# Ledger of designs, part 6: VHH binders against Fibroin light chain (FIBL)

Target 1, 244 residues: Fibroin light chain (FIBL), of Bombyx mori (Silk moth) (p21828)
Amino acid sequence: SVTINQYSDNEIPRDIDDGKASSVISRAWDYVDDTDKSIAILNVQEILKDMASQGDYASQASAVAQTAGIIAHLSAGIPGDACAAANVINSYTDGVRSGNFAGFRQSLGPFFGHVGQNLNLINQLVINPGQLRYSVGPALGCAGGGRIYDFEAAWDAILASSDSSFLNEEYCIVKRLYNSRNSQSNNIAAYITAHLLPPVAQVFHQSAGSITDLLRGVGNGNDATGLVANAQRYIAQAASQVHV

## First folded at step 1 (VHH)

Design q06 (framework vhh_7qbe_3)
Fold by ESMFold2-Fast, scan of step 1:
Structure q06 (fold): chain B 244 residues (1-244), chain A 121 residues (1-121)
Amino acid sequence: as target 1 above (244 residues)
Amino acid sequence: QLQLVESGGGLVQAGGSLRLSCTASGLTFSMGWFRQGPGKEREFVASISRSGGSTYYADSVKGRFTISRDNAKNTLYLQMNSLKSEDTAVYYCAASEDIYWGTSPYEYDYWGKGTRVTVSS
């Protein structure tokens, strides 16, 4: 298990005081400190679902924080992800308190640099930012058992958007890991880190402008058509350049 | 609000079979079965993903029980074979609003009232 504070600067507040949002974020921090990352991810997701009802920035923050939770879960071998995730969450809360979300938007760049190394997370964010819960990474407790993300539903949604032969093969590999006796969050995180991140990082670096455009569109909330078109173009490009 | 209604419980002889059903009033993502026997705590039995392609079973029922679902009918099933006296319990249907699912009862959002299964010698 990992705690966000282990990877975060001492400047990132643990107790954020800005009303209801602050109290629930504080609860999430308590879980991160004393519980495994699966519980932390679930708590962050639950909190942000409530906040999604509070407008455009809350909706964007919900998608981003769900991604942050998944990235924190997948942080084995990925440097700085937990700190970047904590920065996004804390910057959002600061934005709610101050009415200024510039810092929140700036925190997305470093965080989504790591998301860009994982094709599944990028596809989920672009297809439907509100549905980032469709992660392929299960959140399993250390004692065995625990909450498992519905991998098939997430994969069906990704395939419906592109249906490339590359994605079909990746689906079979990840589904096999998910269904095996040893299918645990650590095994799936290890697979993603070893097999998807390095080659996807190359394609993502070459396509950085597209991802920047996607993030800009999400920030405005008003370019849904352009966002989807860019995602489909990126998926096709990535699929043509990456093999497993 | 989502409602879950279980059916199919009853009295059965050891070694026999029963099929439980659970009908939801609307769309669900992940679903599962839990049970509570006399003098015991509520325990996990089986769970199934939205697509039905992924299932998880408690060790005590693995190889004897089969979980399945029919999304067109919003119905979950539990086929129980080779029943033992230890399977005597009230069986509860559970559903999640999210696509994730687990083995802890605290991870499910909706619950039925239960259906009683009694296995006699």
Scores: ipSAE 0.000, ipTM 0.135, lowest interface PAE 16.0, mean pLDDT 52

Design q07 (framework vhh_7qbe_3)
Fold by ESMFold2-Fast, scan of step 1:
Structure q07 (fold): chain B 244 residues (1-244), chain A 122 residues (1-122)
Amino acid sequence: as target 1 above (244 residues)
Amino acid sequence: QLQLVESGGGLVQAGGSLRLSCTASGSIYAMGWFRQGPGKEREFVASISGSGGYTYYADSVKGRFTISRDNAKNTLYLQMNSLKSEDTAVYYCAADVRSTYFGLDEQDYDYWGKGTRVTVSS
């Protein structure tokens, strides 16, 4: 077992030309609790080191590119193993509207934890690097319900929709809110479906092919710096298009 | 008030087939099939969305069972092929009237049928 204090404060790639840093993810880092941040970084770094150690230079480059692509998917709120990415986007828009980012900070720890968990599933679930639905883990529901949702159905709905369809994480959030049997939660689910997630889904729908290409390890030349920057831009675009 | 009525259960030889039906007294929403074997807790079998465009199956029945629906007839179906002794159970039809999104847990469903018994002999 390794402890979080074995990792330095600057072990996250900061050589990414953030062109400047205006992305939700880079701003989010400043608000995350150090314990949650360090645990998430530890998990991502251990997975990257393990993957990079398994082969020659080509295998190492492919593993890094695939990992960056999965981070882009989780950052963009497209298929993941829970509601974490969508919760980050929604709590960010709530923070912008209210001027209070405490909820946003609280959403980041679980999100980065899910990044580590999903990356750990790559070796078990990736059949074809070009198939996103298998690269980010099994069909998983929101915590608390033990419910499992079909990532493949959600992904296909996004790709087939002319005006956006349900995201796996959107489906998870909406189902969780309806299952609360609370009128306010049902109204919030309806609001999220009608106003918050369609712009996000449209951006993701338009980007689905590009994100799939990142998972093939052939995106932008297997450049982890470029892939992470693209992930940050996807979140920034999604957040900017959500009007609350 | 939604009522669910199952039919199609019975005795069948291993390797045989059965088709279960569930008819709703009103509009059918997201729906699923669950089963409970002797001395076991109720378990998920299959689910289908309100439109019928999305289906999900328990690993134990994938490739053998097919869930479908006919919204014009307010009817849900479960086609069971290549039946095994392990499929012996009471099968329950379930409906969620709050959402067209389906779930895999009992708690996701609001209405339940009384069940239909399926016995698979070896």
Scores: ipSAE 0.000, ipTM 0.118, lowest interface PAE 17.1, mean pLDDT 51

Design q08 (framework vhh_7qbe_3)
Fold by ESMFold2-Fast, scan of step 1:
Structure q08 (fold): chain B 244 residues (1-244), chain A 121 residues (1-121)
Amino acid sequence: as target 1 above (244 residues)
Amino acid sequence: QLQLVESGGGLVQAGGSLRLSCTASGFTFSMGWFRQGPGKEREFVASISWSGDSTYYADSVKGRFTISRDNAKNTLYLQMNSLKSEDTAVYYCAAHYSPELYQRLGTYDYWGKGTRVTVSS
């Protein structure tokens, strides 16, 4: 099986070409096998059920900490709707302070809706890049605090760089870049997709590990204070990668 | 690069059955079967979502063919029952990295070389 750590910047095509970009993203998806992706998605639903049913705050804190870690990693790897990601992070922080996680649970549904939309967009950029060029005008729900890049500067950065940190930016930036009228715009989506998918694969791989660790660690007798501290560390890490 | 390998084709009498298999070298979201008969264009047969919960069938095969998948083996199946002479064709496995289901030939990125099915009367 191929892991995300085996992906090389040298495999990114020098010439932007839909066929070559498709090959690169295919290789990136091979780093996230069916089991890892399935575990990440299915077990988040199971964690939500456990959070709803548990009366023990320590058990809830453990589940929430792991879920926050998963959300942080998903947000970091997918340049998603910053508003939805921020709402999840803020609601989790409020839950930690108040001991009431109803708002946090409520925020997860919309967030996973956006994650699904981002994955569909990544695939659709490879299938029909030209069709997405003019499809969505405004950024997806991004208001106040979101970044707006200079299109020409961002264009040059994408074409000159394999830097995954740029590709961890918000989905709305990627969409605005794709809608640029520059002569290279038909191939920009394919290039962005080829560079974006490895971070997405990394996030799903890490999420699968976090979920399996939760399933193994439930009832290990760790204290709630340590679990809350770990959750806050995950939130801080996510905040460094998700701009609001 | 993703590779798809079909197997299970052969000669069968009208009214008989065959099971086709397609093994992928890596992860796929949605997969489908297409076929091309003698002197005909390649046409859609069936498609299936990654979870197996959603399937689409061409009207000509609905009720006779069943598409399924085993994700642990990266393998797609087509169970063909009540075969007719009109089902004679080369059957192709196709894959795409999208959770959306597709019925159009041009939306699939990866193709196998095909496996031949001949139905005799």
Scores: ipSAE 0.000, ipTM 0.116, lowest interface PAE 17.0, mean pLDDT 52

Design q09 (framework vhh_7qbe_3)
Fold by ESMFold2-Fast, scan of step 1:
Structure q09 (fold): chain B 244 residues (1-244), chain A 119 residues (1-119)
Amino acid sequence: as target 1 above (244 residues)
Amino acid sequence: QLQLVESGGGLVQAGGSLRLSCTASGRTSYMGWFRQGPGKEREFVASISGSGGSTYYADSVKGRFTISRDNAKNTLYLQMNSLKSEDTAVYYCAAQTWYDEGSIVYDYWGKGTRVTVSS
C-alpha cells in the first residue's frame, strides 16, 4: 500500500496545474460547444490523445483524469454537481469513522442522478449542439461544495482496492487538482475521487465498462436513456453491497 | 485549534510491553508517532492513514510495534512489544489536516510522553 508519505514535490506532475488543467478543459469544452456533429465526444477524446502525445499528459492516468474532467465540465450549468460528488466522498469517510454507511448509500442516488443528467446533456449536445449552451462558468457547489474533508482516507480506500501502480499516477494528478485555487479543478478532483470510490467504481465498470468507454459509446450514437436506466439499476446493486 | 494529548508512558522492563494513546480534539488525516532519545534527534516511529488502511514503520520497530486508531474516539494507539533499552525516549503524537494544502509535514504535535525501558 501507498500513502502520501511516498510522494514528493518532484513526483507530482509539474505540468498539471490550474493553467494546464483549465486550458485542456476549456479547449475541449469550446470544441464540444462549437461542434455541429454527432461525434463530438469522440473528437474530445482525440483532442486528449493529441495533448498526451505532446508530452504534457503522456500517461494513461492523465488521459483518464482529463476525460473525467470533461464530463464534469459538461455539467458546468447544473447546480449541485460538485456537492453530489463531495457528499459521496465525505459520507463514505464518515461511514468508515462511525461504522454507519446509511448516509453513504443515500448519497449514491443524487450522485448517479447527476451522472445520468450529464449523460443526457452529452447526448443532447451530440444530437443538436446548437441548442445546448452554458451561460454560467464552471460548475459551482453548494455550501462546502466540492470540498473533500478527508482526502487521504478516500484515497487509501481507492488505492487498497485496485492496481496501485496505475492509480498512484492518478492520485498525484488528482492531488494537484485538489490543491488548486480553481473551483473547476476542485470539482474535477471531487468527481474523479467519487467515481473511483468502491463500490462506485464497480457500478461504473459494470454499467458502462469505464468512463472512457462510456464517452466513446455516446460519441458513437448510443442513447443516453438506456445508460441512465442501467445506472439506476446498478445504484441499487451498489447500495445493497454496502454493509450496515 | 487542534490539540493532541498523549498518555500511557512510564517505566517498563526490557522484553515487556506498553501501549501509548493519543487523543485528538477533532478529525485528523494522517497520524504518526515520533520519538526522541536523550541527546538524540527526533526520529520517525510509525504512521497511519486517516482510514487506517495504510501503515508505515521505521525499520527499528518493525515486528515489535503496531500502530492503530479508533476514529470514533479520535484516538491513536501504539502497541509496543519486546521493548529494548534503545526504545527509551519521549514519544510524540503528530497529526495532519491537509484538506486544502497537501503536505507530508505534520501540522500538529503533542507535548510527549516518556517511556523508560530498564535492563
Scores: ipSAE 0.000, ipTM 0.120, lowest interface PAE 17.9, mean pLDDT 62

Design r01 (framework vhh_7nfr_2)
Fold by ESMFold2-Fast, scan of step 1:
Structure r01 (fold): chain B 244 residues (1-244), chain A 125 residues (1-125)
Amino acid sequence: as target 1 above (244 residues)
Amino acid sequence: QVQLQESGGGLVQPGGSLRLSCAASGFTFSSYAMSWVRQAPGEGREWVSSISGSGGYTYYADSVKGRFTIARDNVKNTLYLLMDSLKSDDTAVYYCARDSLYDFWSGDTYYFDYWGQGTQVTVSS
């Protein structure tokens, strides 16, 4: 077993493979039931209809971010501004972290344009929910410049909302476990990356506490594999109107 | 206003069966995972079972696996717990709860944002 106190700045781990963490989330989405996908798509349609009628985005920021999250998981071949959904997610996360939502509001115009261009495809997913797939990241050069759910970006967002000195040690533990070929490291990285999902972005402090408890458990030999199964349920419900 | 109301509890002998129901209102029922949580006299709360919004995924505590079945009817906005082969250790107040999406990553420990009033289940000879 390992303890937090055994990892220090003097034991610098090698780089983590973000691609493996992203593939865990992608595999979880592939196992989501078609019925759960249909419910998620219907929720997206209702949120889009509601936003178009109300025009008050400040009170609906989390609903907009949830919608962007689901649309970002549509097939990579969708025409239009591929960065639009990723920009909304990244700007929302930045807003939660900084308390400044100006960038988030700026991202909405291009996003609604992108949705409008692809409305027919989104409507077709109600009939063929199995076509809904997890997509990893925008092209380089988008606002935020990287993948939608990068491990480092998620960790930085969590650190910004909590006790930075303690969580830097936790980050080193995660990188150490990954570089030692620990079987749980990819699940932990996927779990941390999933904290960029819009509903979770509002409660970074709570997420940091859960990550600390998880890391202690894994350090003591507990199995984190079940988190992949939990991710299936969470992702399927990401379009729910919890915050509307 | 979110409301959850349990029913179906009662007295039953060991080896017997009960069916609990939870009537939900005030939210889009099919969009939320739902859970059953119990509390025995003098004990803390224990998570029993969860079901996804569609009903496609179900999860059970080890103490009830193979004996209890969680189910839902999204047309009727009702959650069920079918309890077979009841034991004295199953004696508790059973609560219907709406899952919070914020912390289900902690394995079998779930966080809930709304609770029902509870229904008493007593297993005794």
Scores: ipSAE 0.000, ipTM 0.128, lowest interface PAE 17.2, mean pLDDT 59

Design r02 (framework vhh_7nfr_2)
Fold by ESMFold2-Fast, scan of step 1:
Structure r02 (fold): chain B 244 residues (1-244), chain A 122 residues (1-122)
Amino acid sequence: as target 1 above (244 residues)
Amino acid sequence: QVQLQESGGGLVQPGGSLRLSCAASGFTFSDYAMSWVRQAPGEGREWVSSISWSGGSTYYADSVKGRFTIARDNVKNTLYLLMDSLKSDDTAVYYCAKDRGYSYGLEAFDIWGQGTQVTVSS
């Protein structure tokens, strides 16, 4: 098991294997060097890809929850974003059924601007029309349920997808990164949850197998604490530069 | 012509049962989620129940949970609403509706039936 403690800046360990840890963090950070809209559309693309590969209702529900978080950030956290998210997901499934994605691209316009018109991003999605016929708007967006998603809701949505295979240690590290957010801004919290959480988790898995394996590679509990502290610093610095 | 046609409504005593049917034509019924919506005299429209394209998922308004069952037959292009333990508050015109899949609330439905009257009275 990995023990993660809270440290002041003076207590951050300096004996971390910088080469491996820096490479993983830099790769994850490539997703936040783009504009908010570019990162948001890439995250929506990953959500839709996961949904299409699973082809079940639970994956569509997860897609709505995650997309609602992204839309909440881009629309300054306005309540009701779940309906807009359901509209994006339903427009995508309608596109799969009809073979016409014009309506889907139009549904992205209000929040993603001209970035939503990039057909190359849309064309990279894996399409499975056999299972993507559900309407989720009435059941998940407008008929009921929450409108704004917090970290726990977003994590539950990630865990509901087939691509989520995290250990408790991975959850704790990602949650600590999320908890480092500026508490004065719900938009920053939504950004961290929607824009950073899935890409960061995916990159850690791809780069190190798992965060547990990464932590073993860079050292003991002190090294793990230092890695978390460094990641928190990168998140805080990047968040301070986000313009919405 | 795309059309939905309801039937099975009528007068029933409190505690009684009714089975509503909705015959669909002019579109691929098995590709769309379907819903039942009701309108009581002098009131607005209220969503009652929805069923997924395959019939694998069903959803109900709190006012009808445990009493109503939505079902579909994709071979016969027919939607059903099985109503048990009917109450006077269930008196309404019941509409069959096809989900559009890209709109909000009742605007999510692009095709509506003409409605069938259900009256619960002794």
Scores: ipSAE 0.000, ipTM 0.127, lowest interface PAE 16.1, mean pLDDT 55

Design r03 (framework vhh_7nfr_2)
Fold by ESMFold2-Fast, scan of step 1:
Structure r03 (fold): chain B 244 residues (1-244), chain A 123 residues (1-123)
Amino acid sequence: as target 1 above (244 residues)
Amino acid sequence: QVQLQESGGGLVQPGGSLRLSCAASGFTFSNYWMSWVRQAPGEGREWVSSISGSGGSTYYADSVKGRFTIARDNVKNTLYLLMDSLKSDDTAVYYCARVPYYYGSGSYEFDPWGQGTQVTVSS
């Protein structure tokens, strides 16, 4: 068993040692009182074990895709983790593009360090649901030297994963928000896009919330301000699902 | 049951061209990124190229940029690799691979590789 006093970001290497990552994940699990989050963490432990033992591209790609989805689910419920999750998603996209998942493995260490610190803080607080906060703006802007992900590559994957014509129509609106000079609009568009990636969306849509419902607000004639407000409310609701 | 079947390999001289095909079945082809990966004798597998499900985004290894083109036909469930200006260093078994994504019940797809198709570039 692990305890709260044994967790530290300084213990997490940039190159992931599977044993070290598993230890960090176990510590994070001890601080989460949410069945879906606990199951997700247990699944990540198995996936990281598989990733360490597999040498071929197909097996690594499978592990990476599954881990990215689980990380998005974990990030949605934990305040402050959006940047770390976006970095993992960027690393997944880069891995597909380059055929090299070493960067993806490196991104997992900082992410789990961040998750563990936030879960530890939550566990030490007597909290009301309204006290949990999720920072979208600054966190999302920190990934990849100012880029959250390859926006066009991500949306090609999203559109390919659905036969729904409405995603094509809404793509332009999300693209406008992503290219906006307003950082809040930009970051929320990036967050929405990251969570709609096929590996991410598969896990995220299994949770109590739906990004599709958020995008439907845009399709109902909501302006950019309304979309931003709806996105923030949705993210806050997802964060409140993490219990102590 | 997921199946991937490569074809189109052969013996060509340096500077020649080949078109590889990969016939996919057992899954919704248009929903997956697809990749070409190669393995030269005695070496590990090297990623060559990837294409998004819609075909809108393509990526290439530095060693093949400007010479190879990845393409797909989602109506025919077929992935292509158009190889131009072939070099002896391109000699390898070429595999198509499905880039997986997480789905359902806490498990993930083990993406099968096809059987591969041999490309030999020799004078």
Scores: ipSAE 0.000, ipTM 0.175, lowest interface PAE 15.1, mean pLDDT 55

Design r04 (framework vhh_7nfr_2)
Fold by ESMFold2-Fast, scan of step 1:
Structure r04 (fold): chain B 244 residues (1-244), chain A 124 residues (1-124)
Amino acid sequence: as target 1 above (244 residues)
Amino acid sequence: QVQLQESGGGLVQPGGSLRLSCAASGFTFSSYGMSWVRQAPGEGREWVSSINSGGGSTYYADSVKGRFTIARDNVKNTLYLLMDSLKSDDTAVYYCARDLGYSSSWYEGAFDIWGQGTQVTVSS
C-alpha cells in the first residue's frame, strides 16, 4: 500500500511535465462509479491553481471539497493510499501559506504512483501566500485527532457544495476559532452552540455524527461515490427538522 | 484485440539476474502507464513496479527497490523488468498489466488488461 512516507526524496520524479496525468485520472474514475463523474473531469492542476488564486474563504473551501472528493473516490478500496492523497492537498495548502513548496513536491511521488503518473503542476502554480487555510487529512483518515478533525473536513466539503449562505458565513467564523489545537476538544457541541446562531448550531448537532461516519467509511476503503451528495442530504434533513 | 504477453522468465540461482518483457498489442501503448504484479505460490497478488506513459517516472515496491528496474520502449510497444540480485522470495508468476492510475495498491479496477504471466523461480 502507498502511504505518506512510502517514497524517499531520491525516488520522487523531478521531470513532471511530460503530461497525460489528466487522462489517466479520468480513466481511473471510470472504474469506480459514474454517478459522481462530473467532478472527475476537473484535473488536479486546475484545482490547485484555483485554490491558490481564490480571494475568499467559500471559494477556497469549494476547491478543497472538489479535490478531496476526487481523491477520496480514486482512493476507495485502497488502504493507505488516502494518506498519500491527503498529503498532496495538505502539503500544497502549507506551501501556499508558508511560501515553501518542498513538501508539496515530495508528496507528488506517491500520488503519481497512485492516480497520475506525470503532473505538470509545478510549472503552472500560482502562489498566493496566506490564502489557503484548510487541511483534508482527517476526512481521509490520515491525521486522526478526534471527532472535530473529521467533522471539520466533512463540513468544508459540504459547505463548498451548498448554496446555503448562512451556513457558509457562520461556519467560516467557527472554523477560524477551532484551529488545529482546539480540534482535540470533546466539547464541540458546546463550542458550536456558544458561537453560532441557534438554528445553525442545531443543524451541526444533528448532522455531525452521520457525516463523520461517512468519512470514516471512506478512510477504511469504502466506496467514496456520492460522499458529498450523501453529506448534503444529511444536512438538508437536519435543516428541515430545525425549521419544522 | 487488446493483449499483453510476458516472456523471459525461468529458473535462476540466488544472486542471479533475469530480464522480463511484455509485448502489448491492440491499443495505444504510449498513452498508458504499465505495471508489473507478481503472485507467489499460495499467496495473493503483490504490486512490484510501475512506469508512466512516457517512461520518465518509475515506482517500486520496498521489497524490490534497488534491485529491479522497470523500463519501456514505446516504439516497440514493449515493457521490461530488469531483475538483479534475485532472492528465493522473488519466486512468483510475474504479470504485466495496463495501469489506470492505481499503482502501488490492491484495487480490482486499477488494472483492466492483464497478461498470462511468466514464471520466475529462484532456487539453488
Scores: ipSAE 0.000, ipTM 0.112, lowest interface PAE 19.0, mean pLDDT 51

Design r05 (framework vhh_7nfr_2)
Fold by ESMFold2-Fast, scan of step 1:
Structure r05 (fold): chain B 244 residues (1-244), chain A 122 residues (1-122)
Amino acid sequence: as target 1 above (244 residues)
Amino acid sequence: QVQLQESGGGLVQPGGSLRLSCAASGFTFDDYAMSWVRQAPGEGREWVSSISSGSSYIYYADSVKGRFTIARDNVKNTLYLLMDSLKSDDTAVYYCAKGRYFSTHLKAFDYWGQGTQVTVSS
């Protein structure tokens, strides 16, 4: 049962900056029949399209940050090249610190190759997110030059580059969610971490109260189902902020 | 300023065909993905189909796949739904919907048309 029409190679390169990424994402559509579970992959497609259309580097950086979070989520727990996934996150952190995201964009090619080899497993993880150990990066270490994905290092970069007075509280809440033994909480922590990277921090600054209350609720067990849905809505909102 | 207006609904016999249109205004139509959603009497809203800004990505609900075709004309700022082999279960109000990005999720749609009634009966 085919759920979507396939597109030609000619259409894929025009719609996004990375034609290989587009072909990988389009193949994933064939395996997703639950519209709620497909939203992460659809958002990656739109974010990559935004990257292709943007001339302003700040908006490209925001799209890139949001893409990193979603891609890290999709790749969590997949066997194979752990370094490809780790490099995406680490290169983004480097870009924040240096103001140069060329390395991050260059890391996406190898990562999409890794994703392409594991599309069936990625689809299974989208269907069963509870199987993910951590969504902030691969569980397997990649020690190239001592540069592996580190949750605390990523947040240190966020705090150093933004108004830290409000983000210190978010760090504590997200760290609690990240260290929980609940896969839903781990996934929320991963998404929020990626989307609160400096290029998108200002979007969350304006909604900080709502997001902070949402994260506290999850940490306290108030309503895991509703809070997960709300976190996904905030992630989608952040993604849309880089659209025209 | 966004406005969506559906047309083309009506009464049709089982096995018949209809073509729905949605006229869009107030935004740059060719920059946005568009979707069709329906609501049967007494039921919640059900997503039917979505099409990306450049028509590169088209997705259908399993209940309509093989029978319905979504299309768009970016020059005319118009979205279409071509419905073939209609069944009684297709009776619903059909809405044109726009979100901020391509999505098959009802929550992603910010703007909706007023709807057009499709009735499939003998």
Scores: ipSAE 0.000, ipTM 0.133, lowest interface PAE 15.8, mean pLDDT 56

Design r06 (framework vhh_7nfr_2)
Fold by ESMFold2-Fast, scan of step 1:
Structure r06 (fold): chain B 244 residues (1-244), chain A 123 residues (1-123)
Amino acid sequence: as target 1 above (244 residues)
Amino acid sequence: QVQLQESGGGLVQPGGSLRLSCAASGFTFSRYAMSWVRQAPGEGREWVSSISGSGDSTYYADSVKGRFTIARDNVKNTLYLLMDSLKSDDTAVYYCARELVGATSWYYGMDVWGQGTQVTVSS
């Protein structure tokens, strides 16, 4: 009756010279330069993108850990500090995770597109817990804003392209989900039901548990491919109950 | 003072070729990954291609791989998109963008955009 599209973590085709963890780490060392630290950091970002493009999160985690060590060394004696360098890497990792979750973002499109909601906020919600897992900042002892900083930065990008009055409701829902990792699914479902229009609330209520589980799963290091498949299934179910 | 300016768009027959250019000014071009993003009439933005600051790594959308080539000249501070075997579906406004955090193909990480150049592929 209907066709459900399948997506992978590496939806976007990429040309990569080396995709192996050991070779990526070796190339990172080749880019370490005491006199050209900012360019070295950008080169390391390219290496991390190569890892992410293969959907190999174990290798990406290893590359991030080694990059933290390189940044700590490079930060010694530079005018900036380790936390400034970590912020650059964290922004890059957020972007890379966004690419890896392209299928997840698209699988949410039918549900939120059908009801007129902004898909980008949901993508940012998924990325934020995962960013904490692979963030360079914690390895260097940086305070930053963690989740709150990342969420506000992502929100700024969306405000420029959307109507603010409707998005205030969506912002509150996403921020509640983002902050409610340890809350029960029933509490989040009750919040969503109270703050969405009745037709949207009924559909979303059925997927509230899966969204909560996805947030916890990403924070626990679950594979993005599994998250995409799970989201695709739940969105198909939710979308089938909404009519124009 | 930071600016990107596209050129090279135009009307072309299916199967034809175009070469887009993007002139960068006001920043150290070689430090930044650069991207091409397009928007077809009535559709959202579609990432097309990215290139690392050094030019060593290139990335392409599935729809253009094998037909388009991204390149850069860091001496001239210019980004290029060489478009071969053009199809009607390639009709769009093409934007040059600077990537703040590296070649991510993620438009929220793009902080400077050109004004766009129109590419029209006739039937």
Scores: ipSAE 0.000, ipTM 0.120, lowest interface PAE 17.5, mean pLDDT 51

